# Designs tried in a protein design chat: VHH binders against RNA 2',3'-cyclic phosphodiesterase. Part 19

Target 1, 188 residues: RNA 2',3'-cyclic phosphodiesterase, of Aquifex aeolicus (o66967)
Amino acid sequence: MKVVRAFVGFFTSKSINEVAERIKKEVDLKIMGKWVEPQNVHMTLQFLGDITEAQAIEVIKNLQEISKKNIPFRIKYKGLGVFPDVKRPRVLWIGVSEGANKLTNLAKEVARLNAKKGIIPKNSKNFVPHVTICRIKSYDRKTLNELLRKYRTVEFGEDEVNKIALISSTLTSVGPIYTVVEEFYLGG
Key: E = the ipSAE of ESMFold2; O = the ipSAE of OpenDDE; V2 = 0.75 times the mean of E and O plus 0.25 times the DockQ between their complexes.

## First folded at step 12 (VHH; framework vhh_nb_b201)

Design u05 (from t04 with S52T S56T K97R S103T; at its last look DockQ between E and O 0.55; V2 from the best seeds 0.00; counts 0 for: pae E 5.6 > 2)
Fold by OpenDDE, look of step 12:
Structure u05 (fold): chain B 188 residues (1-188), chain A 122 residues (1-122)
Amino acid sequence: as target 1 above (188 residues)
Amino acid sequence: QVQLQESGGGLVQAGGSLRLSCAASGFTFSTYAMAWYRQAPGKEREFVALITSGDTTYYADSVKGRFTISRDNAKNTVYLQMNSLKPEDTAVYYCAREYLDWTGPDYYFDYWGQGTQVTVSS
């Protein structure tokens, strides 16, 4: 049985990708880790993990339904954060201020419809609007704290959320390759 | 505490085979994707193979068709069967655990073994 590792989400705009690069440059080597490549920067609405082709079809149907019932909306990026916390940071991300509730509702709807079809990720957690920019391996505590403080209220721009997609991932020697399996524009 | 321990490395002639093992402990092994990387002298560490918790496998192009990654969840062990070995496969081979969260499949690895040396002679 063919399976695909996949998630539901959308890729961010070039502007926010540039922000990620700027942050990387700013912290230099004081925060080490796997920085998300510009072309791979994305918003995850639901990580699905390994799903069958049949499940993928069901997800696609769900996304189609969702896309018809939702209209495009804007989100504002603001602040930097970490998961799980500042004492043991593993993920550095860009936050969302305006539009966060709409994203959350969208993510919930995705999860709800997928669950109806028995598609339930093994490591499902509550959705938190964020754009991951780095998986932290090592860091200077002072630098990280200063970084988070510095950008706490800084706005990084806006995106229009106008489509959602099922995206597959394939790991290669040069890093992960994300491929849009199917995408739908909001509003039909 | 998370621990990864590689074994099975050694000296082998070109065309030969080796089977590497990585014994894992300190976490729920079955829920994690596991990977093999390798690092040759003077080169950067490179991806070799990965197996997800759902037994989906990925391979570097350089080893595709020759190497097979597998896992035994009952033994908390990931394997790398290496066939048709070439001198260019000479490297220290590392076992790695993928960082697991809900944010997506970006293939970051948070724990590594000490490595096992594989030397392929001409």
Scores: ipSAE 0.342, ipTM 0.676, lowest interface PAE 1.9, mean pLDDT 91
Fold by ESMFold2, look of step 12:
Structure u05 (fold): chain B 188 residues (1-188), chain A 122 residues (1-122)
Amino acid sequence: as target 1 above (188 residues)
Amino acid sequence: QVQLQESGGGLVQAGGSLRLSCAASGFTFSTYAMAWYRQAPGKEREFVALITSGDTTYYADSVKGRFTISRDNAKNTVYLQMNSLKPEDTAVYYCAREYLDWTGPDYYFDYWGQGTQVTVSS
């Protein structure tokens, strides 16, 4: 029984794709970890973990249904944050201002339909709209605090959310390779 | 409490073999990916091998064809069979358990064993 590691989401625009590299250079090795490559920068609506081919087919059917009943919408990327908190920063991310509630509702709909098919990923948490740019291994506290303050009100760009996809991840010795399994454009 | 205990390290001549074991407790072992990492003195910890909950395996290029990761869910144990050992394989080997990173699909490891020393002589 073959499995694939997958998530539901979409890739970001080119201007946002480069933010991880710009921030990495700005901190000059004072924040170390796995910085997300431009081609891998994405919005996750639901992380699925390891799913079977049969489960992937059901997710694809659910995404098709969702795409037909949702219309495209704008989101604006604003600010930097960390998860779980500044005392234990493990993930550095870009936040969302405009459109955050629409993303949250979309993520809830994805999770609801997948749950009806018995697809309930472990370690699920309340959805928080964000774009991960670094999985932190070590950091200088002063550098991180200054970075968060500097970017608190900075808008990095916009995207039109006009499609959703099932995306698979294959681990290699140099990091993940993400592949679109199937995508659907949002209708009207 | 999550615990990982490595064993099976030691001194081995180049070309020899060792089998490392990692006994796990405090969690539902069968549902997690497990990995081996290693760290030589003065170097950063590096990935060696990973096995998913579904028994799919991944290897660093430097060990492909020589090392085999496996798991026994009935014994809550992950193994690393190391063949054709080279002096460059000398390191402390660590067992790690996946932390499911809800922010995305990347493998992330949050629990580590104490390590077992592997020394390969010329």
Scores: ipSAE 0.041, ipTM 0.467, lowest interface PAE 5.6, mean pLDDT 87
ESMFold2 (binder alone), look of step 12: mean pLDDT 89; pTM 0.897

Design u06 (from t04 with K97R L100Q; at its last look DockQ between E and O 0.44; V2 from the best seeds 0.00; counts 0 for: pae E 6.1 > 2)
Fold by OpenDDE, look of step 12:
Structure u06 (fold): chain B 188 residues (1-188), chain A 122 residues (1-122)
Amino acid sequence: as target 1 above (188 residues)
Amino acid sequence: QVQLQESGGGLVQAGGSLRLSCAASGFTFSTYAMAWYRQAPGKEREFVALISSGDSTYYADSVKGRFTISRDNAKNTVYLQMNSLKPEDTAVYYCAREYQDWSGPDYYFDYWGQGTQVTVSS
């Protein structure tokens, strides 16, 4: 049985990519890690992991339904954060202020419909609106803390969330390749 | 604490086979995807293979059909069966644990072993 590693989400605008690049430049030598490639910067609504083709079809149907019932909305990016915490940071991300609730509701709806079809991610963590920009390998603690403080209230622009997609990921020697399996425009 | 320890490396002639093992401890092994990477002299570390917690496998194109990744959850061990080895496969091979998060990061690995040397002679 063929499976595909996939998630539900959407790619962010170039403006956010630029922000990520700026942050990278600022902390280049003090925070070492794998920075997300510009073309791969995205918002994840639900990580599905490995799903079958049949499951993918069901997810697509669910996304279609969701897209018909939701209209586009704007989100504002604000602040930096880390997962899981500042004491053992693994992931650096850009946060969302305005529109976070709408994203959360959208993510919940995705999860709900997928669950109805028996598609349940193994990880049961709650949705947190964020855009991952770096996978941290090593870091200067002082620099990281200063970074997080510095940008705590800084706004990084906004995006219009106007579509959602099932996206597959294929790992290569240089990183993952994301491919849109199917996408749907909100309000469409 | 999380610990990964590779073994099974060595010197082998081209066309030969090796089986690498990675013993894991300090976490619930069965719930994590595990991967093998390798780094040749003067080159960047590159992806070799990954096995998900559901036993789905992924391979770099360069090793497809020759390498097989597997796992034994009862032994907390991930394996890399390497057949038809080529001189180009010479590298230090690393075992890695995929970082676990609902949103990813996708294919990010937070723990690594010390590596085991694989040398394939012509």
Scores: ipSAE 0.365, ipTM 0.692, lowest interface PAE 1.9, mean pLDDT 91
Fold by ESMFold2, look of step 12:
Structure u06 (fold): chain B 188 residues (1-188), chain A 122 residues (1-122)
Amino acid sequence: as target 1 above (188 residues)
Amino acid sequence: QVQLQESGGGLVQAGGSLRLSCAASGFTFSTYAMAWYRQAPGKEREFVALISSGDSTYYADSVKGRFTISRDNAKNTVYLQMNSLKPEDTAVYYCAREYQDWSGPDYYFDYWGQGTQVTVSS
């Protein structure tokens, strides 16, 4: 049985797509790793891992239901953070200020409906709205600490969350390719 | 307590074959993607091969067609069959586990084995 690596989410607007490249240039190789290409910058509502075609069909049905029950809303992107913490930073990300609660509720609804169909991804205890910009391999501690403090209150842009999608991820020699399997506009 | 232990390395003539194993413990092995990386003297660690939890496989261009990654979930073990070995394959080979925390669909690795030396003589 063929499987596909997939997530539920949406791609960010151009103002956010370019932030990873801008931050990468600012740190001038003092934070190294896999920086996310502008076309791949996205918000993940639920990472599904490997799912079968049958599971993908069920997720699509759930997204269609969710889209009917939700209306578009605004989010604002603010600040930088790391996971798991500043002492062991592995993922550098952009946070959400305005609209974070609505985004969290949407992610919970996605997870709830998928769980009813037996689609329960690993390692999803609590949703934290974020947009990954770098998976850190090595870093200068002073540079990272200064970056996080400098950007704590900086707004990077905004989006209207008006659609949700099932997106597949395939790894190539050049990097991941994300393909929209199905998308649904909210309030439709 | 996550552990990854590689074995099966050694000295081999060009054109030969080796099979590497990585025994895993301390986590639910079947739900993680696993990878092989290698590091030649004086070089950065580089990607070799990955197998997803669903058995999808990915290879670096330099090894495609010569190396095969596989897994045995009953034995918590990932394998790398290396055929048609070349001197440029000489490196320490590392087994790695996918980072599963809320980081998105791209692969990132948070646990590494101690490595096993592969030396290919010309």
Scores: ipSAE 0.015, ipTM 0.400, lowest interface PAE 6.1, mean pLDDT 86
ESMFold2 (binder alone), look of step 12: mean pLDDT 87; pTM 0.877

## First folded at step 13 (VHH; framework vhh_nb_b201)

Design v01 (at its last look DockQ between E and O 0.10; V2 from the best seeds 0.00; counts 0 for: pae E 6.5 > 2, placed apart)
Fold by ESMFold2, look of step 13:
Structure v01 (fold): chain B 188 residues (1-188), chain A 121 residues (1-121)
Amino acid sequence: as target 1 above (188 residues)
Amino acid sequence: QVQLQESGGGLVQAGGSLRLSCAASGFTFSTYAMAWYRQAPGKEREFVALISSGDSTYYADSVKGRFTISRDNAKNTVYLQMNSLKPEDTAVYYCAREYDWSGPDYYFDYWGQGTQVTVSS
């Protein structure tokens, strides 16, 4: 009946949130769209879309299980990229270098357990660790290409991944509001 | 389960018009951006048009001014009006669910089966 739009993930630290603001200022309106507000900057492990309350309960149980099996780990943020590609850029994102394999394995665990409960999105791309900073609506091609080249190998900072959460979203006229439904600290 | 079903394709002479429809089910349609993509023989799938949940529209340069994307949230349907069709528009056209406001780490996550558009010279 009742449906909640949700994802599994975690919010980033202040240092990476400020990178998003610096890049927004650097491009000075030559890349326009929905820039992600600092409080909303996050890593998604699995986007769930619309799920029922019963499905949300099952996801929460799965996250409890996963949190017990995993220990906190370091990740380092590196580079800028776009989805799906530079010909049709829709999403500008910050990538991950150190810890990318651990994030990928964590995302696979989340997806596997949720799939056992019938919670699986169709036609999803392979998981690529990233932090979205802008959902692009228009852009100057020269500016975007230069930006991607400039930052391709730049390291922006780091986080410790020490918790995972079920996060719900509500769309407003000015963007999403994210609410932590439940979170679990990684540990023994 | 998310489902997208395209219709309205066919054979049209150059300069003609077609209107594609995509019926959506299995999700809260009004909260998602929707897009059209196309894939010509031997080429990669390419972006055509997007309409946000707030009705903002975006177009590939190759179709701007000729194609119009629209949506009807009451009918859970997205449309692509294609005018002044050219042989280069020949492709399978796909409806896609896009994320413009929340949650997605990817540009897209669900696709329809496609509808063939063939434009003769």
Scores: ipSAE 0.016, ipTM 0.221, lowest interface PAE 6.5, mean pLDDT 84
Fold by OpenDDE, look of step 13:
Order: sequence, then C-alpha cells, then structure tokens
Structure v01 (fold): chain B 188 residues (1-188), chain A 121 residues (1-121)
Amino acid sequence: as target 1 above (188 residues)
Amino acid sequence: QVQLQESGGGLVQAGGSLRLSCAASGFTFSTYAMAWYRQAPGKEREFVALISSGDSTYYADSVKGRFTISRDNAKNTVYLQMNSLKPEDTAVYYCAREYDWSGPDYYFDYWGQGTQVTVSS
C-alpha cells in the first residue's frame, strides 16, 4: 500500500527561523543534535505519520472545512523548553505564549475531524504549542540549564497564523524534505 | 527497556549477498521507523536505509538498487538484504530505532551493538 509520511501544520516566519539559528550559534557544540534547517522550521498541529492517499484526501477535506470556520490569529513566541524533561532532554523547542489556546483549539479540531475518518496518529501525546529547533543527541548540562533559564521569559517575536496545510516529509540521509501537499487560508 | 540486536554479518566475496537481521524488544515495534547505519574504519557512521512504520523505504544513494530494507512486525525484526556487495560496503552495520516526539522529523535514539560485514575483493 502506498503511503505518505505527513503532518498538519504551517511553516514559521523568517524571524523565528533566525531566532533558532541564533540559539544554535550561541550554544555552539555544547548541544549536539539534529538542528532543524531554517527552511524546515514549522509548527505541527498534528503529526500523522504514514497515511494512505485516501486518508490524505480526507485530511485535506477536513482542513478545508476547518479553514472556512476559523479566522487568522496572532501568536507570540516565548521561552525555550525541552521534551520530555530537563533531566533527559531530547527535543529543544521554542514556546508559545499568546495565541497558545487558539493553536490548541485548532489542533484539537484537526484531530477531531481526522479521528471521525479513522485517521489517528501513532503519537497519542497531547498537543503542546511549540516549534522544534533541535533534536538533542548530547549536551552539556550546565549549558542547557543556563540556556533555558536565560530565555525563560524572552519573547522571540510574533507570527500570524493565517493558513494550515498538509505537509509531506521525505526522509533523506541529510534530513527531511518537506512538501506542501495542500494548504488553506483561514477565513476561507 | 529498549533492546536492539543485530545479526547476520560476516565475510563475503565481492558480488555476494548477506541478509542482516535486527531483533527488537522493549517497545511497540510496529509504531516505529527503523533504520540501518554503517561505520567503516576511520569513517563516520553513515545512513544506509530506513523503513517507516508504514513500510515506506528510503536508501542512501550508495546502496540504492542493491540493498533492501524490510520488516516483520510479528517478529519485531527489521532486515537488510544486501546484494551485489562491494569492498566499500565493509563496515559495522548498526540497527537504530527512530524516536518521534510530537514532531514530523525523525531522530534515532537507540542503537544495537552492530554486526561486522566484510566484503573481500
């Protein structure tokens, strides 16, 4: 069966991409991992994993419906965090302050409609508004702790969430290639 | 506890074939992508092949058309069929589990001990 690896979300603005790059430079080699390429920085509303073409069509229909019922809104980026926790960090991410509830509601709506069509992602974790910037392989504990403390209340800018998309990912030896399958502007 | 154990390596002549196996335990195997990497002496570990939870496959350019990755979820095992082997394929081959935390990108967090593959000319 032909499948496509995909997620629902949107790409972030250049400004937040630059923030991610600056953080990477700041920590240098004291945090080693797979840093997200600037062009790949994104907000994930729902990771779908491998879905069939038929499922992709259903997701697209759901996104279209959602886009018609929602209007654009702004979000503010603030703070850094890690998954799963600071004692065993695996993912470094930029947080969201303002607009987080709206993102959450949007993510829930996506999940709800997809579930109605039997499309359930492999990852059952609750949605947490964040922008992943690094998948950590190794790290200096002091550096990471200082980093998280330093940027705990720092605002990194804003984005307007004005569209949502089904995005496919093709894995390569150097990283994923993302392709917008279909996108819809909020507000119809 | 996550465990990965490779097997099937050995000595083979150029043009020959080997089939590697990686037995997995300690997690829901069918929900994870699995990958093979290899490391030759004096070189960095490099990507060889990946198979997603939905059986999508990806290969390094150097092995395309020669290697085939597959999986048996009932046996919690991922395989690497290596055909038309070349001396430059000589390396320790590692099995890896892909870690996914709320993101569309892959990150391998668990590795086996590796199995030696030696291809003689």
Scores: ipSAE 0.026, ipTM 0.427, lowest interface PAE 3.9, mean pLDDT 89
ESMFold2 (binder alone), look of step 13: mean pLDDT 84; pTM 0.859

Design v02 (at its last look DockQ between E and O 0.81; V2 from the best seeds 0.00; counts 0 for: pae E 6.2 > 2)
Fold by OpenDDE, look of step 13:
Structure v02 (fold): chain B 188 residues (1-188), chain A 121 residues (1-121)
Amino acid sequence: as target 1 above (188 residues)
Amino acid sequence: QVQLQESGGGLVQAGGSLRLSCAASGFTFSTYAMAWYRQAPGKEREFVALISSGDSTYYADSVKGRFTISRDNAKNTVYLQMNSLKPEDTAVYYCAREYDWTGPDYYFDYWGQGTQVTVSS
């Protein structure tokens, strides 16, 4: 059965990509990992994993419906965080302050409609608005703690969420290649 | 407790074949992508192949057409069939589990101890 690895979300603006790059430079080699390439920085509303072509079609239909019922909104990026926790950091991410509730509602709607079609992600986690910037392999504890403290209340800019997309990911030796399968502008 | 154990390595002549196995335990195997990496002496560990939870496969260019990754979810095992082996394939081969916390990106957080593959000319 032919499947495609995919998620629902949107790519962030260049400004937030630049922030990610600056953070990478700042920590230098004290935080080692797979840093997200600038062009790949994105917000994930729902990670779907491997889905069939038929499922992809259903997701697209759901996104179309959602896009017609929602209007664009702004989000503000603020702070850094890690998953799962600071004692075992695996993912470094940029947080969202303003607009977080709207993102959450949007993510829930996506999940709800997909679930109605029997499309359930492999990893069922509660949605947390964030932009992943690094998959951490190794780190200096002091550096990471200082980083998180330093940027706890720092605002990194804003984005307008004006579209949602089904995005496929092709895994390669150097990282994923993302391709927009289909996107819809909010507001119809 | 997640465990990965590789086996099947050994010495083989150029042009020969080997089949590596990685036995997994301590997690729901069928829901994770699995990968093979290798590390030759004096070189960095490099990606070889990956198989998703949906059996999609991906290969490094250097092994395309020669290696085949597969999985048996009933046995919690991922395999690497290596054909047409070359001396440059000599390395320690590692099995890895994908970690996916919240996003579409992949990160391999668990590794086996590795199995040595030596290809003689």
Scores: ipSAE 0.025, ipTM 0.383, lowest interface PAE 4.9, mean pLDDT 89
Fold by ESMFold2, look of step 13:
Structure v02 (fold): chain B 188 residues (1-188), chain A 121 residues (1-121)
Amino acid sequence: as target 1 above (188 residues)
Amino acid sequence: QVQLQESGGGLVQAGGSLRLSCAASGFTFSTYAMAWYRQAPGKEREFVALISSGDSTYYADSVKGRFTISRDNAKNTVYLQMNSLKPEDTAVYYCAREYDWTGPDYYFDYWGQGTQVTVSS
C-alpha cells in the first residue's frame, strides 16, 4: 500500500508569508536553520504523518463534513514564540491572538473525526495555534531572547479562516513541496 | 536520551559500494522518520535520503538509483546502501531523526557524529 505524508491545514495570507524572510534578514545569520519560504507558510490543524490512500479518502470525507458545520472566522497573528521552550528552541513561530480558541476547536474537531475512522497519528501532540517560520539548527541565545521580547506584542497581520485542506508534502533536495489534495470552504 | 551513532564509513574506489549504519536509542524508533545528510568541506550540509515511519523512501536527485535507504525497527537501525560511488560523494555522512514536533516539514532535531566516506579518483 502506498502512503503519503500529509497534514490538515491552510496556507496563510501574503502579509505574514514574508515574515520569515524579514526576520531572517534582521537576525543576520545569528539564528540559522530552515527558514520557511513564503509559498510554504501555513497553519497546521493536524499533522497526519504517513497515511494510506484509503485513510486520505476518509480524511477528505471528514473535512467535507467539518466544513459544512463551521463558519468562517477571523484570526490575528501576534508575537513570536519557540517550541519546545526557550531553553531548547527548535521551532520559531508566529502566534495567534484573536481566534486562537476557534482554531483550537476546529483542530479538535478534525482530530476527533479522524480518530473515529482510526486515523490517530503516532506522534500527535496537543494543538497550539502557530505558524512556523524557522526550524532552528543553531542560534545565538542573546539574539533569540531579544527577538522574542521585541516581537511579543507585534501584530503581523490577519486572515479569514474560510477553508480547510488536506495537504501532502514531498521532500526534495531543496525542501518540501506542498500539494493541496483537496480543500473545502467553510459554510455559513 | 536520544542518541544516533553512525558507522560503516571509509575509503573506497570509484564505482565501489559501501553500507552505512545508524544505531538509534532513547526514543521509540519505529514512530520516527530517519534521514541521511552529507557535508563536504566548505559546503553546506545537504539532504541525501529519508525513510518515513511507514517505510516510504525519498532521495536527492544526485543519488537516485545508486543509494538505497532502509530500516530495521527490531534493531533500531537505519541503513544507507551506497552503490556506484563517485568522487563527488566524498563527505561526512550524518544520520538524523525527524523534527516532526508540530508540523508537516521534515527537519531533524538529533544528529549523529558523522562517518567519513572518501571515494578515490
Scores: ipSAE 0.015, ipTM 0.353, lowest interface PAE 6.2, mean pLDDT 85
ESMFold2 (binder alone), look of step 13: mean pLDDT 84; pTM 0.851

Design v03 (from u03 with D106E; at its last look DockQ between E and O 0.58; V2 from the best seeds 0.00; counts 0 for: pae O 3.5 > 2)
Fold by OpenDDE, look of step 13:
Structure v03 (fold): chain B 188 residues (1-188), chain A 122 residues (1-122)
Amino acid sequence: as target 1 above (188 residues)
Amino acid sequence: QVQLQESGGGLVQAGGSLRLSCAASGFTFSTYAMAWYRQAPGKEREFVALISSGDSTYYADSVKGRFTISRDNAKNTVYLQMNSLKPEDTAVYYCAREYLDWTGPEYYFDYWGQGTQVTVSS
C-alpha cells in the first residue's frame, strides 16, 4: 500500500524565513546541523507521519470542516528554543507568543477530528507552537546558551494564519521536498 | 541502549552485487525509519537510501534503480541490496536510525552504526 509522509500546517511568511536565515548566518559555524531551507520553513499543527491515500482523504475532509469554522488570526514570533532540552538539543526553533493559544486550539481540533477517523500519530505529544529552523548535529554549548539568552525576549515579527494544509514530504539527498496536497482558507 | 551494527561489506568487482545488513537493538525498531548513508574518502557523508516505518522508500539519484532498501521488523534488521556496483560506490556505509520528531516531517538521525567498508574495483 502506498503511503505518504505528511503533516498538517502552513508555511511561514518571508519575514520569518529571513529571521531563520539570519540566525543561521549568526551561528552557522558554532551550531552544525541541517538548517531548514527558506522555502521549507513551516508551522506544524500535527505531524501525521506515513498515511495512506485513504487517510489523506479523511484528513482533507477534516481540514475543510475546520477551515469553515475558524477565522484567520495573527501570531507573533518570539524567542528561540530547543527540543528536547538544552542538555541534548536536537531541534532549534522559533517560538510563538501572541496567538499561541489559538494555534493550540486549532492543533487540538485537527488532532481531534483526525482521531475520530482513526488517524493518530505514533508519537503523539502535546502541541507546542514553534517553527523549526535547524536540526542540530553538533554545537558549541556556550554559543547555544548565549543564543537562547540573546533572543529570549526578541520578537521576530508576525504572521497571519489564514489557511491550513495537508503537506507531504519527500526526502531527497539534499533535503525534503514539501508539496501541498490540499489547502483551505480559514473562514471558508 | 540503542545499537546499530552493519555487516555485509567487502570487496567486489564492478557490476557485482552486495547485500548490507544493519542489526538494530535497544528500541522499538518497527516504529522508526532507517537509513543508509555512505562516506567516501575525502568526501562528506551522503544520503543513500531510507525506509520509513510505513515501508516507504527513498533513494539518492545516484543509486536509484541499482540499490534497494528493505526491512525485516521481526529481525530488527534493515538491508541494502546493492546491484550493478560501480567504483564510485566505494565508501564506508553507515546505518542510521531516525530521531522521532513529532514536530515535523523532517528526517533526523541520531544513532549511527560503526560502518562497513564497501570497495568496488574497476
Scores: ipSAE 0.114, ipTM 0.533, lowest interface PAE 3.5, mean pLDDT 90
Fold by ESMFold2, look of step 13:
Structure v03 (fold): chain B 188 residues (1-188), chain A 122 residues (1-122)
Amino acid sequence: as target 1 above (188 residues)
Amino acid sequence: QVQLQESGGGLVQAGGSLRLSCAASGFTFSTYAMAWYRQAPGKEREFVALISSGDSTYYADSVKGRFTISRDNAKNTVYLQMNSLKPEDTAVYYCAREYLDWTGPEYYFDYWGQGTQVTVSS
């Protein structure tokens, strides 16, 4: 059975798309890993894993319903953090200050409607609004701690969240290619 | 606790074949992508192949057409069939499991086995 690796989310604006490149240069090889290229910077509302074409159709129907029930809203990007924690940093990310609760509610509704159609990814964590900028392979602990402290209150930019999409991921030797399968503008 | 145990390595002549196995335990095997990486002495660990939970496969350019990754969900085992082996394939081969937490759509492997040595003689 043919499947596609997919998530529900949206791409970020140009205001923060190059933050990964700038931070990569600042840390000068003291934090190594896969730094996210500007065109791939995004907000994930729900990672679906591998889904069938039939499941994708159901997700698209759910996104259309959700788009009618929500109006556009602002979010502000603030601070850097890591997952799961500073002792085991795997993912370096940009956080969300204003609009975080609206993003969380939107992600919950996406998950709720998909669950009604049997689309429940098994190893999902609770949603935490964030934008990944590096998947860490190795790091200097002092450099990472100083980076997190330096940027704790820095605002990187803002977006208007005005659409949600089903996005597929195709792996290549140089990283993922993301394709918008279908998108819907909030406000119906 | 996630455990990955590789086997099937050894000494083989150039042009020969070898099949690696990775026995997995401590997680629901069928829902995770699995991968093979390799590391030659003095070199960085490099990607070889992966297989998704949906059986889609991806290969490094250096092994395309020679190596085949497969999985057996009933045995909780992933395999790497290596054909037309070359001396440059000499390395420790590691089995890896996908790390799903907060990494989103991009594959990220952070659980590793102990490795199995493959040596291809000239």
Scores: ipSAE 0.435, ipTM 0.745, lowest interface PAE 2.5, mean pLDDT 89
ESMFold2 (binder alone), look of step 13: mean pLDDT 88; pTM 0.881

